# VH-VL binders against DNA-3-methyladenine glycosylase 1 (mag1), part 4

Target 1, 206 residues: DNA-3-methyladenine glycosylase 1 (mag1), of Schizosaccharomyces pombe (q92383)
Amino acid sequence: TKAEIHLSGLDENWKRLVKLVGNYRPNRSMEKKEPYEELIRAVASQQLHSKAANAIFNRFKSISNNGQFPTPEEIRDMDFEIMRACGFSARKIDSLKSIAEATISGLIPTKEEAERLSNEELIERLTQIKGIGRWTVEMLLIFSLNRDDVMPADDLSIRNGYRYLHRLPKIPTKMYVLKHSEICAPFRTAAAWYLWKTSKLADYTK
Key: E = the ipSAE of ESMFold2; O = the ipSAE of OpenDDE; V2 = 0.75 times the mean of E and O plus 0.25 times the DockQ between their complexes.

## First folded at step 1 (VH-VL)

Design L11 (framework fv_polzastobart)
Fold by ESMFold2-Fast, scan of step 1:
Structure L11 (fold): chain C 206 residues (1-206), chain A 127 residues (1-127), chain B 107 residues (1-107)
Amino acid sequence: as target 1 above (206 residues)
Amino acid sequence: QITLKESGPTLVKPTQTLTLTCTFSGFSLSTSGVGVSWIRQPPGKALEWLASIYWDDDKYNNPSLKSRLTVTKDTSKNQVVLTMTNMDPVDTATYYCARDLTPEEYFELYGSGFDYWGQGTLVTVSS
Amino acid sequence: DIQMTQSPSSLSTSVGDRVTITCRASQGISNYLAWYQQKPGKAPKLLIYAASTLQSGVASRFSGSGSGTDFTFTISSLQPEDVATYFCQQYNSYPLTFGQGTKLEIK
C-alpha cells in the first residue's frame, strides 16, 4: 500500500498504470528457497519465454524421487544427459554446474547469510560466477530475498513496460529506464512489477 | 473491463455434438502467457477442467474425455470454441470459460490460475 | 492424475470466527495451487493463487499457506458474505484438477 501511494503520486502516467493494474500483489513463494535454487530458475529463464522456462525448471525440480529440489552436490555430480533431457542447453548446464560449485564453496551464500548482505554486495559477488549476469542476480534479489528497491533495467519486458508507460514509439534503452526509474525509489521493485504487468492490459495489445 | 461470455445450445440430445463459443473482451489471445480454458460443473458437484488453449495455439484436453474434445481459437474475433462429441445425460452441467494466465514473465512465478470467468451456461442432455 | 482432497466437506460456524480449510494433493505440486469462492448460482471467483498470493480486489481476511502437498486456506474473521463453497485447484500439471469443495455456512 505504501508502494501504491508512492507510485500513484509520481505523475499521471504512473497513476493511470497503478489504477489499471490494481493492487500490488507480487507473486511471492511461501517456500524457504535457498539462493542457488532461485539462481537456477533465473538461468533456466534466460533467452526463453517463461512458459518454456518453467517447463524446464519443473522437469528439473521433479527428477528427484523424494520431491526435494536437487542439492548442490547432486547438481555437481549429475549426468549431462539427465540435465539435457530437462531441456537445458549446454551453456545453461555449465551455468548450473558453476552455481553448484559456487554454493559448495560458499561464494553463493545461504538465505540467512544473504539476508545480511546489501544488494550491491550480492551483485558484486555473484556476477563473478560463469553465466550469472546482473539480471540473474536482480531476479534473486526480488524473488528470493524480497528486496523492495530493485529495477532490472536490462529486462526486455521492463523496457517495453516503459514504452507503454511513456507512450514511446519504440522500446527504450537500459539507460533510459535507469534514469526515469530513479523517482520510483525506494519502491523500484513495485515499479518493476507494474511495468511487467503492462503486457496483460487491454490497450497494450491494440 | 475484462469479460467472458459463453454461448451455445442449452439443450442437447444424447449422441449429438455440443458446440460452445466463448466471446471475450479486455484482453487478447495474441498476448504471450494468455490462455482460455473450459471448465464444467454438474449440478451439486465439483468443478472439472475440460480443455485449454493458449496464445501460441498450444492445446490441452482432459484425457478422461478422450478424443471427444476439440478446442480452437479465432484470435481476430476474440473467441474460443469448444466442441464435445457424443453427448450423454451425465454431461449435463454448467459450462464455463475462464482466462488462464500461464507464466510469461519471470515475475509470474506460478501463474495466476483462472482469474476471470464467464457467467456459465447450463447445458442439459436429455431426450 | 493429481487428486485434490479437501477437508472438511462442510463447516458451520459463527460470524467473527477464524475458518480453516485444508487441501491435500496426491503428489507434490510446489505452489501451483489456487483457491476459489463460489456462491449459489454464480461462477467461481479466484481468491488466492500461487498457494498464498491474494488476488487483486480480494479482502485481506482471506489467506493461503502451504507448499508441496499440504495447503491451508484461512478466513481470519468470518463475515456473512463469506457463505459459499470453496474449491482448491492444482495447476502444476495436466489435467488440471479441483478439490471436491467445502461448503461454508453460518450457524
Scores: ipSAE 0.015, ipTM 0.523, lowest interface PAE 6.8, mean pLDDT 86

Design L12 (framework fv_polzastobart)
Fold by ESMFold2-Fast, scan of step 1:
Structure L12 (fold): chain C 206 residues (1-206), chain A 123 residues (1-123), chain B 107 residues (1-107)
Amino acid sequence: as target 1 above (206 residues)
Amino acid sequence: QITLKESGPTLVKPTQTLTLTCTFSGFSLSTSYVGVSWIRQPPGKALEWLASIYWDDDKYNNPSLKSRLTVTKDTSKNQVVLTMTNMDPVDTATYYCAHRTYGSGSYLPFDYWGQGTLVTVSS
Amino acid sequence: DIQMTQSPSSLSTSVGDRVTITCRASQDISNYLAWYQQKPGKAPKLLIYDASNLETGVASRFSGSGSGTDFTFTISSLQPEDVATYFCQQYDNLPLTFGQGTKLEIK
């Protein structure tokens, strides 16, 4: 792919990493979901592995006899105890309610509206919401909106990926990642994918 | 430069409530994606996770002990407090607090630990 | 709850030997597995996370491998300071659970 060619051409470190990991094969949802659903998924996945988050979402869907993900209006009006029973903490319930209200008010755009906004515009807009940090929005950009040029520099696995890539003695800072990943543009999402894959490599701990 | 230290009573009688405080430095529990957990280890036995509290005040207690456990934080004092009710001799253990961070969609394991405090439950 | 079965419970070997400890999860935990070293009277020290990632400052002779349900921890050449109990831990799901430990001693 174009991303593989670009990254392999940056320097010997990237060329080696792309060769070791192989073809760029990101996992993408076949279903195109609204941004509020993916923000809720991202918030729910904080402090939990994806299997636990999936269990919570399955319980959440079980509230509806039609099996549809709750609408923003339904989430706004949902009983705290019902949400608690699904496995959401009080803090996460607050965030889900905030996401619902922001969606109803139009602060969180529809998927169609989001397509007209840049990465930075979406980050600036969505991080205003209680419980939504930059990392959460970056996950939305990568996995829901399929943006190709996103580097989640605050992610510890990304920083560890740079430790491996550059053979550093210690995990680098977020600022180091931001500075050194600029050359990966316009394929920083592919760069992030390769960095996440470093943990699977036999020599990762060296 | 991250350090944690447990404090509290070293002797507890059966049926009493245990309160332990973890005081830490080198990070703030108001900072995104950090958490503090309580783990115990009976003499010569395996480690057992008790509870966790996170930057956003999310709290999780071990289900087997949930009715007995409360975990709270005081961000201004850099402290996390564990309360455990109805103590029994079988609860005799070294109690640790430990730090963890979030990465790649999930929390990572415990990278920094306190020294531990031995709590003996006996008449 | 995810049960972690660790083997052997104890191991006695010689300086310079390759040491292997195994850990088995009762269900698929992907790569969400850590290895800790605990010396007598001390808190556990994280050595390995995400099954194979070496924690900063940890000697390169320590390594981890595996995914899913079966995991191994290896010391490529045992040193006297490596005498300790080693524990595996899953962090895929709550409650977080640990193996029973492997006590490593030198002959």
Scores: ipSAE 0.006, ipTM 0.483, lowest interface PAE 10.6, mean pLDDT 84

Design P01 (framework fv_patritumab)
Fold by ESMFold2-Fast, scan of step 1:
Structure P01 (fold): chain C 206 residues (1-206), chain A 124 residues (1-124), chain B 113 residues (1-113)
Amino acid sequence: as target 1 above (206 residues)
Amino acid sequence: QVQLQQWGAGLLKPSETLSLTCAVYGGSFSGYYWSWIRQPPGKGLEWIGEIYHSGSTNYNPSLKSRVTISVETSKNQFSLKLSSVTAADTAVYYCARDEYYDSSGYYDWYFDLWGRGTLVTVSS
Amino acid sequence: DIEMTQSPDSLAVSLGERATINCRSSQSVLYSSNNKNYLAWYQQNPGQPPKLLIYWASTRESGVPDRFSGSGSGTDFTLTISSLQAEDVAVYYCQQYYSTPYTFGQGTKVEIK
């Protein structure tokens, strides 16, 4: 792929990593869900194993009036105890209500509006929401909005990936990742995918 | 080095509206939550509410019906309005920055930067 | 709301001696998913705003001397000053940030004996 050619051509470290991991095979969403729905899913997934997060999210969907995902207005007006019964912590419930309010106010754009906004515009806009940090928005950009040039520099696995890539004695800072990943543009999402794969390599802890 | 400068009317009569402003100098206003916290003379601290540079607010439920926090992003300022004041609202009012952590989507924490405080006295 | 209770209300300690302040929350402030305690400690000198000392129950803020330490988990927390210095005369407050509204303890006044 174009991404593989680009990354393999950057330097010997990247050429080696691409050869060790193999073909770029991202798992991308084919569904055109609204951004607020994906942000709610991402919040449900924070600090939880995927099975637990899916169970909570499925209970949330199951209690909606029509079996459809709740509207922002329904979420805004939903009783705290109903949301808590799904398994959400109080902090996550605050985040879900903030997402609903931000969607109603237009701060969270529709899918159509989001397609016309840059990565940085979406990051700046969406991180204004309580409980939504840069990493959460970057996951949305990569996995739901299918953006090709995103480097989630504060992700611990990404920073560990750079430790491996550059044979560093300890995990580098977010700033180190930001500086050294510039050369990966415009395929920083592919670069991130390869960095995440380093944890599965035989010499990862070497 | 970031500093918070605050000002507003210090003497109020019962039923009036308290109005205080806080300005941020020497650092970024955007990307942080900004809080108001008060302390009655000789007593502990009470959180009033917080605001993001976009205008999104969270208020202490005990004060929500009387409190409004707003921003003027172009001036790096945020303001507190507390309506229908009584003697119980006599306190030193502080503006403060909410330190946040964006890993795992968390945004609320502790207060790492504080203004000098404004003494507000409500008396007839 | 989570209620925060400190003890003692006041404490007189000689210079160089250990000072211990306790804080109890009415509900656990330990988030089981990340194993972190959402608890902070502040120092307030007369006529000044509070200053952050400790966050996550035991992490010292940058620039805070190592004689200050925080410990505890769940509902019971302690701030320790291992060797009291003159500049440590202040009122100390614990704060939970586990849920809104954020709440503070009533304060503990530390004085020189």
Scores: ipSAE 0.000, ipTM 0.458, lowest interface PAE 13.6, mean pLDDT 83

Design P02 (framework fv_patritumab; at its last look DockQ between E and O 0.27; V2 from the best seeds 0.00; counts 0 for: pae O 10.8 > 2)
Fold by ESMFold2-Fast, scan of step 1:
Structure P02 (fold): chain C 206 residues (1-206), chain A 123 residues (1-123), chain B 113 residues (1-113)
Amino acid sequence: as target 1 above (206 residues)
Amino acid sequence: QVQLQQWGAGLLKPSETLSLTCAVYGGSFSGYYWSWIRQPPGKGLEWIGEIYHSGSTNYNPSLKSRVTISVETSKNQFSLKLSSVTAADTAVYYCARGDYDFWSGYEDYFDLWGRGTLVTVSS
Amino acid sequence: DIEMTQSPDSLAVSLGERATINCRSSQSVLYSSNNKNYLAWYQQNPGQPPKLLIYWASTRESGVPDRFSGSGSGTDFTLTISSLQAEDVAVYYCQQYYSTPYTFGQGTKVEIK
């Protein structure tokens, strides 16, 4: 792909990583969900592995509207104890309620509206919501909106990826990732995917 | 080639604790979920639980009160303890590798399996 | 929990003929956002651990012969062996990995007529 050619051409470190990991194979949505649904999924995933998050998300989906994903209005009005029973922490429940309110007020755009906004506009707009940080919005950009030039620099796995890529003695800072990933543009999402994959390489911890 | 080696007690009495260990050789331990799956004689497969190399676990709710899975990352090993065993726990126990990849969207199908350890619970 | 049901429990097929195994889930294992089915198929020979054949309902694992194919979506899935060989005598299991706990079908035993 264009992304593989671009990244392999940057330097010997990137060339080696692309060769070791292989073909760029992101799992991206063909049917894009409404932004509030993906934000809720991303919040559910905070501090949890994807399997635990999927279990919670599936229970949440099943308790509303005959298996349809709950509407923002339903989430706003849902009992705290019902959400707790799905596996959400009190903090995450607060975030889900904030997402619902922000969707109802129009601060969180519809899918159609979001397609017309830049990455930077969406980040600025959505991080105003309590419980939604930059990482959460970056997950939305990558997985729901299929943006190709996103580097989630504060993601621990991405930072560990740079430690591996550059053979650093310690996990680098967010600022290090931001500065060194500029050369990966306009394919920073592909770069992030390769950095994520470093955890599966035989010499990752050595 | 990556391989999983299993060991532990094969014969137990009711009320004892089952303890099995799985060691990973020839490949990366990091970045994967490691599962325990059992199969009673002549029956199908039942997933017991999984552990990430960091120590984070997910358990089958039907077994959660009795099961503990732990890791020894320095040795590339993970272990299963199942307390208060009964004859119903007689099975071949397998360790297996699941793919953890939030970014690629891959979840747990099991591409690598240990040989299995027969555990018999009888008095 | 998602219940997985296979049919038939056993089947006998002549060498070179088609074998078809069905798997049904009690809930959809299709994630609409990525249009992927979280469904895998395994082959288990006597005395051996299961071996992965197919994942994502239709993607063949590396090294698996092309006579094995998977199809289906949502709740109904099929494993097809287009031309049965002697080494295909085994028990076959479907598995969902859509949500925990991961669950397996009860198994289908394939024998030669």
Scores: ipSAE 0.013, ipTM 0.528, lowest interface PAE 8.3, mean pLDDT 85
Fold by OpenDDE, look of step 2:
Structure P02 (fold): chain C 206 residues (1-206), chain A 123 residues (1-123), chain B 113 residues (1-113)
Amino acid sequence: as target 1 above (206 residues)
Amino acid sequence: QVQLQQWGAGLLKPSETLSLTCAVYGGSFSGYYWSWIRQPPGKGLEWIGEIYHSGSTNYNPSLKSRVTISVETSKNQFSLKLSSVTAADTAVYYCARGDYDFWSGYEDYFDLWGRGTLVTVSS
Amino acid sequence: DIEMTQSPDSLAVSLGERATINCRSSQSVLYSSNNKNYLAWYQQNPGQPPKLLIYWASTRESGVPDRFSGSGSGTDFTLTISSLQAEDVAVYYCQQYYSTPYTFGQGTKVEIK
């Protein structure tokens, strides 16, 4: 792919990493979910075991009378106790309500609208919402909107990936990642994917 | 290099408690789900249970009443206890790492394995 | 529990020829929310732990030769070795991780004909 060719051509470190990991196989969903749904899933998953998060999320989805994901209006008007019964914390309930309101107001775009907005615009808009940080939006950009040029520099695994890539004695900072990943453009998402795979390599060290 | 090392007693008498420990070297303990899987001699694989770095567990219902999995995050270790063992519990026991993806949720395919520990239950 | 059934139990294939292993789940392991099949394939050599080959039904693990491929969706899956090599002699397992308890197929022994 273009991404593999680009990354392999950056330097010997990247060439080696691409070779070790192999072909670029991004985890992309074929399902078209609305951004507010993805954000709710993200919030639900925070600080929880994935199975627990999924259980809560599934209970939440089941509240809908038509079996569809609750609409922003339904979430806005949903009883606090019902949401608690699904397993959401009070903090997460507040975030969900905020997400609902932000969707209703148009701050959170539809899927169609989101596709027309830049990464920076989406980050700027969505991080205004309670409980949603830059990292969450970056994950949305990568896994939901399939953006090709995103480097989640705050991600610990990404930072550890650079520790591996550059054979650093310690985990580098976010700023280090941002600086050194500039050359990966416009395929920083692929770069991130490879960096995430570093922990699976046989010669990876803590 | 990233590897799992496991240890524990390999010979037990019926009714005793199996105890095994798995340690992660060269990698991160967080961000993965850690499982125990066993394989009787010449037979297939059976998932026993898993533990998250936070301590949350899930067990195979067939073994739940006898199984306890614990974690010691500070040592990058997790352990298996299986009580009231019988000959049917004779197997090679493996510790394994389950991958995790924030968006996909369930991702307990096992990309890293220990070498296994043969546990024989005999009177 | 989701039961995993492999076929055949054993397979003898000539060197350089195609080996095909089938795996069937008692219920679908396709997750509608992300359209992914929660199915993995492993290779196990004698005295060794299983080695991950394929996950998400069709994604090869890093370092796995291109001759290995996974296909299928829902309840029916296939592992294919396009050109059998001597080092491919092993027992192969499919595994679902759609729901707990995670379950494995009974295994398929691949031998050289």
Scores: ipSAE 0.007, ipTM 0.500, lowest interface PAE 10.8, mean pLDDT 90
Fold by ESMFold2, look of step 2:
Parts: C-alpha cells; sequence; structure tokens
Structure P02 (fold): chain C 206 residues (1-206), chain A 123 residues (1-123), chain B 113 residues (1-113)
C-alpha cells in the first residue's frame, strides 16, 4: 500500500516495525455507520480492551427487538438499570444519554454531513458534549469516517507503541507522540494502527 | 516471520486421548487467539476451539465434553487433548492463529496455519 | 450454529476464464456495530493447509493476486476468480467468524476443464 511504503521509508525504526507487524489491515467498513453509533462504541471502549467493549456492545444491541442498534430516541428513553445490566458505568450511561440527545437535536451530524467536515471542525464541535473528549472523536474519525491522517496521541497503547518504536525507557507523553508522528502524515491512521499492534510483538516488554 | 510447528501422536486406538502441541516461533503468543481445526480425509473443516494466554477457552459445543485446550506460556505453546476418540476423530488436525484488533474487537479469521498432523484412530 | 453452504460442490473452468463460487449462511454474518461481514475465504491446495484469501467478505489478504475478489453481504457471498490460472486448482472454503462455533462451507473443488 501507499501507507506501508511511506511508513517503511521514514527511518530504520519504522521500517523494522512495518516488517515485524506485516500488512496493514485496517478494521474499517465500506458500509455506512452513523456517528452516534461509533461515539457510543468509543465511550464503551474507554479503559477497556476491545473484547470487553464488544461484549458490552453485544448486550446493548440485543436490547433491540429488531436486531438493529438502538435508535437515539430509544437510548434517550432507556431505563438506567437496563443500561447498567449491559455493563456501562454510571458515567458512561450519562454520556450515552448525552450522545442520544445531541443526535436528536442535530448537534451530532449524520454520516453524510460529517463527511463534509474537517477533522478539526468535528473535534471542536463534538468535544462540547459531556463525556466526549478528543480521543472519543478521534475514534469516530478513524472507524466511522475512515479518515487516513488521525493520530490519537493521548491513547496509552499508541504512547506505549512509541516507547517500543523509539526504545524509550518510559512511556512518552502525548506531546512526544504529536511531534514525532508528524513525519507519518498523510498516513497517521496507518501509523496509529501499527503502533497499536506493537503489543503483539515478542519483544514488546523489552 | 512467524511460524507454527505442531506435533503429536499420529496413531491411536479407540478410547485413547488425542494429544497435540503447537509452538509459536518468531512472534508473540499473547495478543492472539489460538485455535485447533480439523479436517477428516476428503471432507471439510471443523473448528474445535480456541484459547488465549489467560487460559480462557471457547469450544465447539459438538466436542465440548471431550476437548481440553491449554497453554504453556513460558514455551509459547498451546495444546489439544481430545478424550475417548473413535474412528470418527480420524482427521488432519491444524493449529491456527486468529487475529486480535485492540480497537475494534477481535477477528477470528485464520491468517496463519500449522502444516497439519494426521491422526488416525484404528477401528 | 451458523450453517455455511457453498455452491457448486465442484466446478470445471477453462484456463483464463472466470470461476464463481457462492456461499450462503443460515443467518446474517453482518455485525451492525461496525458494518462488517464476518466472512472469510480460503484456498487449500492438495496436501497443504488452508490459506487465507479474503476476509471481511471483500478484503484481499496481502500477497493474494487481484484476480481473486469477494462480494456479498448478510447471508449471500461470492468468491470470483476473474481469470483462472493453473495454480488456482484447489478446494475453496468460506468461513464465518461472526459467532462460535466458527463454521466452514463444505468446500468447492475448482478444476481445469
Amino acid sequence: as target 1 above (206 residues)
Amino acid sequence: QVQLQQWGAGLLKPSETLSLTCAVYGGSFSGYYWSWIRQPPGKGLEWIGEIYHSGSTNYNPSLKSRVTISVETSKNQFSLKLSSVTAADTAVYYCARGDYDFWSGYEDYFDLWGRGTLVTVSS
Amino acid sequence: DIEMTQSPDSLAVSLGERATINCRSSQSVLYSSNNKNYLAWYQQNPGQPPKLLIYWASTRESGVPDRFSGSGSGTDFTLTISSLQAEDVAVYYCQQYYSTPYTFGQGTKVEIK
């Protein structure tokens, strides 16, 4: 791919990482997924690894009688205890309710509208919603909007990925990641994917 | 370059326990789901079960009462035991790797396979 | 269990011609949260383990020639070999990874006519 060629050409560290991890296989859909669905997935994933987050999603989806993801109206009206039973914390439930209300009011755009907005416009607009930080919007950009140049610099796995990549003694700050990932443009999403994969490498802890 | 190497006994009598081991070379054992899959001669593929380093397993219900999958993390190995075998358990047995995507959940298509071990159970 | 049914069971195709293999699942393998079809295709040459060709119904694994393509959604899927080569003579399997137990189609043998 162009992303693999770009990254492997940056320096010896990136060349080694691309070789060790192998082919770039983004988990993206060619089919539409509305922004509120991805924001809810990102909230559910906060502080959880992906298997636990998907267990919550399966239980949440199973509330719907028609097998579809709950509508914003259904989420707005959903009982707190039902959402607790799925595995959401009280703070996450509050965030889900806020996402639902913001979707009904139009503050959270449709996918079609969002595709016309820049990464920065979406971050500025959506971080005003209670419980939605920059990281949560970055998940939307990557997984719903398929943006190719997004670096979730505050993500612990990505910061650890740079510790591995640059052989650092400690997990670097988000500012370190922001600075050193500039050379990965315009393929920072692919760079993030490779950094996420470092935990699977045999020498990850060394 | 990651490789799977598998070994174990190839000839069993009825009622014995099938025991196979798969070793992971050149890659991480953790961060993936590891499966056993079998193929009777001239027939299709059957997923037996999976495991990861925590010891958590998931088995095909058709085999669950007879199957144990285990890990030896210090050796980057996982193993299959299938008890009370019959001629119907004659198959090529494969170990295989299922991918794991930290951000989006897990992926259980099998991107890496062992070479297979033919296990024959006499009649 | 999700049953996977392939058609045809065997297929004879002239070199350079198109081969088409169908796979049907007994229930949808589309995961609505990410809009991905949890469907893979494998090639198995005689005496060898299966080799991954396609995942997420339509995404080619690295190193797989572009004459291989996957399509379909929900319950109906197709593997197409646009121009059959001699090395493509094999048995092809579809596989769902939507839910356990993961299940495979019965296989489609592709031969040169």
Scores: ipSAE 0.012, ipTM 0.486, lowest interface PAE 9.1, mean pLDDT 84
ESMFold2 (binder alone), look of step 2: mean pLDDT 92; pTM 0.947

Design P03 (framework fv_patritumab)
Fold by ESMFold2-Fast, scan of step 1:
Structure P03 (fold): chain C 206 residues (1-206), chain A 122 residues (1-122), chain B 113 residues (1-113)
Amino acid sequence: as target 1 above (206 residues)
Amino acid sequence: QVQLQQWGAGLLKPSETLSLTCAVYGGSFSGYYWSWIRQPPGKGLEWIGEIYHSGSTNYNPSLKSRVTISVETSKNQFSLKLSSVTAADTAVYYCAREDLYSGYDEWYFDLWGRGTLVTVSS
Amino acid sequence: DIEMTQSPDSLAVSLGERATINCRSSQSVLYSSNNENYLAWYQQNPGQPPKLLIYWASTRESGVPDRFSGSGSGTDFTLTISSLQAEDVAVYYCQQYYSTPYTFGQGTKVEIK
């Protein structure tokens, strides 16, 4: 792919990593879910293993009368205790209600509107919401909006990926990742995918 | 990586209002909670409160009635006001960063300012 | 509020010997869903701000020497310095970030004997 050619051509470290991992095959959602739903999914998944997050999501969905994901209006009006019973922490409940209100007000755009906005415009808008950090928005950009040029530099696995890539003695900082990943543009999402794959390589811990 | 610079008046009389400011340089202000933590001379650390870059706050209940933390996002600054000070408020005051990245909603303090000594006496 | 208590209050250890500091929380700081302990350790040298050493009870912060290690789970935690060096003379604090208000232990002063 274009991304594979670009990354392999950057330097010997990237060439080696692309060869070791193989073909770029991201498993990104093709479903046309609204941004608020994906932000809620990302927030609900914070601090949780996937099994626990899935259980909470299934319970949350079951609150809706027809099994569809709750609307922003339903979430806004939902009782705190009902959301607590689903397994959400108080902080996550606050974030979910903030997401619902921001969606109703138009701060969180529809998927159609979001497709017309740049990565940085979406990051600037959405990180205004309490409990929504840059990482949460970057997950939305990569997995829901299918953006090709996103580097989630503060992700621990990405930072460990750079330790592996550059054979560093210690895990690097977010600033190190930001500076060194500039050359990966406009395929930084593919770069991130390869960096996440380093944890599966035989010499990862070296 | 990122540096925190703090300043404010350090000598107060009882009943006055303490005012301190912290500025973030060399990195992103957005996406983080920012905290104030104090340490009386020769004693341990006490968390005062936190603020998200959008202005949402959470305070230590023991100080909530006297504390206001505010943010000036355009300047990458956040500030602490503590009203009705007494000698018990004499401490070194630190600003610090909590990371909201990586998918967690509670974090440890990975960056600290140098500290500002506040003395409350006549 | 979660109360954090450290022991001992002060510790004198010879150069090259092991230093062990204990921290106890009044309630569990282990979140069962992610199996993580919301516990950090800090080092404070005289006249300086605290410096993060360990987070998630046992994860060493970048740049921290491997002689520092954290262990424990739930309510009982330990910071170990396997071979004390002169630069390790400091006060050490544990901190829980399981719930607000965030709380710290009272500190343990480590000295060379």
Scores: ipSAE 0.000, ipTM 0.475, lowest interface PAE 11.4, mean pLDDT 84

Design P04 (framework fv_patritumab)
Fold by ESMFold2-Fast, scan of step 1:
Structure P04 (fold): chain C 206 residues (1-206), chain A 121 residues (1-121), chain B 113 residues (1-113)
Amino acid sequence: as target 1 above (206 residues)
Amino acid sequence: QVQLQQWGAGLLKPSETLSLTCAVYGGSFSDYYWSWIRQPPGKGLEWIGEIYHSGSTNYNPSLKSRVTISVETSKNQFSLKLSSVTAADTAVYYCARGEDYGDYVWYFDLWGRGTLVTVSS
Amino acid sequence: DIEMTQSPDSLAVSLGERATINCRSSQSVLYSSNNKNYLAWYQQNPGQPPKLLIYWASTRESGVPDRFSGSGSGTDFTLTISSLQAEDVAVYYCQQYYSTPYTFGQGTKVEIK
């Protein structure tokens, strides 16, 4: 793909990583989700390993009696104890309630509306919501809105990916990732995908 | 000008949970890693763990099963919880800033005053 | 884990004389790709937190007097105080930041003779 050609041409480190991982094949099945659902999934994933985050999110998905993901209205009106039972902290519950209210008010757009807004517009708009940081919006941009030029520099797995890519003795900071990923534009989402794949490689070590 | 203010428990009984908080004043919170480091009486320094404003953490493997570091970015605060304390956890606990110089978390250029935590029955 | 060992455990020198403290890491803390040694030195006065003196083995922190200098590479490092002053009576620690967990030496106590 265009992204593969671009990344392979950057330097020997990227050329090697692209060759080791193979073809860029992102999971685009999530493109059908409404933005609020993806934001809730991202909040559930904050500060947790994927296994724990998935368990909490799956319990939350199962709360609705109709088998559908809870609506913004259902989340707004849901009892604290019910959400706590899913495994959410009080802070995350507050964030989920804020997401619900912002969706009802129209601050969080529908998928159709969001497709008309730029990355920068969505980041500026949605980070105003309590509990929604830049990383959370970046997950939405990548997985729900299929944006091609997003680098979630705060993501621990992305930073670990750069440790592997550059053979660093320790995990770099967000600033390191932001600085060194500029050359990956306009395919920073593909770069992030390859960085997330480093944990599956035979020589991935701490 | 940049100051670290720390507070929390001083005297604990065995099996209790240690809870300390550190607040950052007069400087950037989001550009640094923030660490907890302890020093038992008459002993050297032991790094406990670090946190970034996004909530990403690294812990000392020797303490990983008992330690949780969390961040409250809206207040520029980060906190340490150490569960199931014993007399061996008696120490002065410091919060500290990890300087990355734009590349790595490397060394500790700014330290809180320290909080003495005593674990006794 | 990288183990840090300092020598001597204690050192007594007269005012105005040179003090030298050694630090050895169990593994190299030199990263060959950037040629940097991930080694820092701290000073700790009684009842106070540690204060950063040196980073990258030899770079003096802003505001630290010229009498403090760091040297060495790989596994063997030295902190030198060229002319000891009364305020330099403290415990000194080396620290590696090459890999987590970050580890410190056991400390060297510097006293006036």
Scores: ipSAE 0.000, ipTM 0.447, lowest interface PAE 16.6, mean pLDDT 84

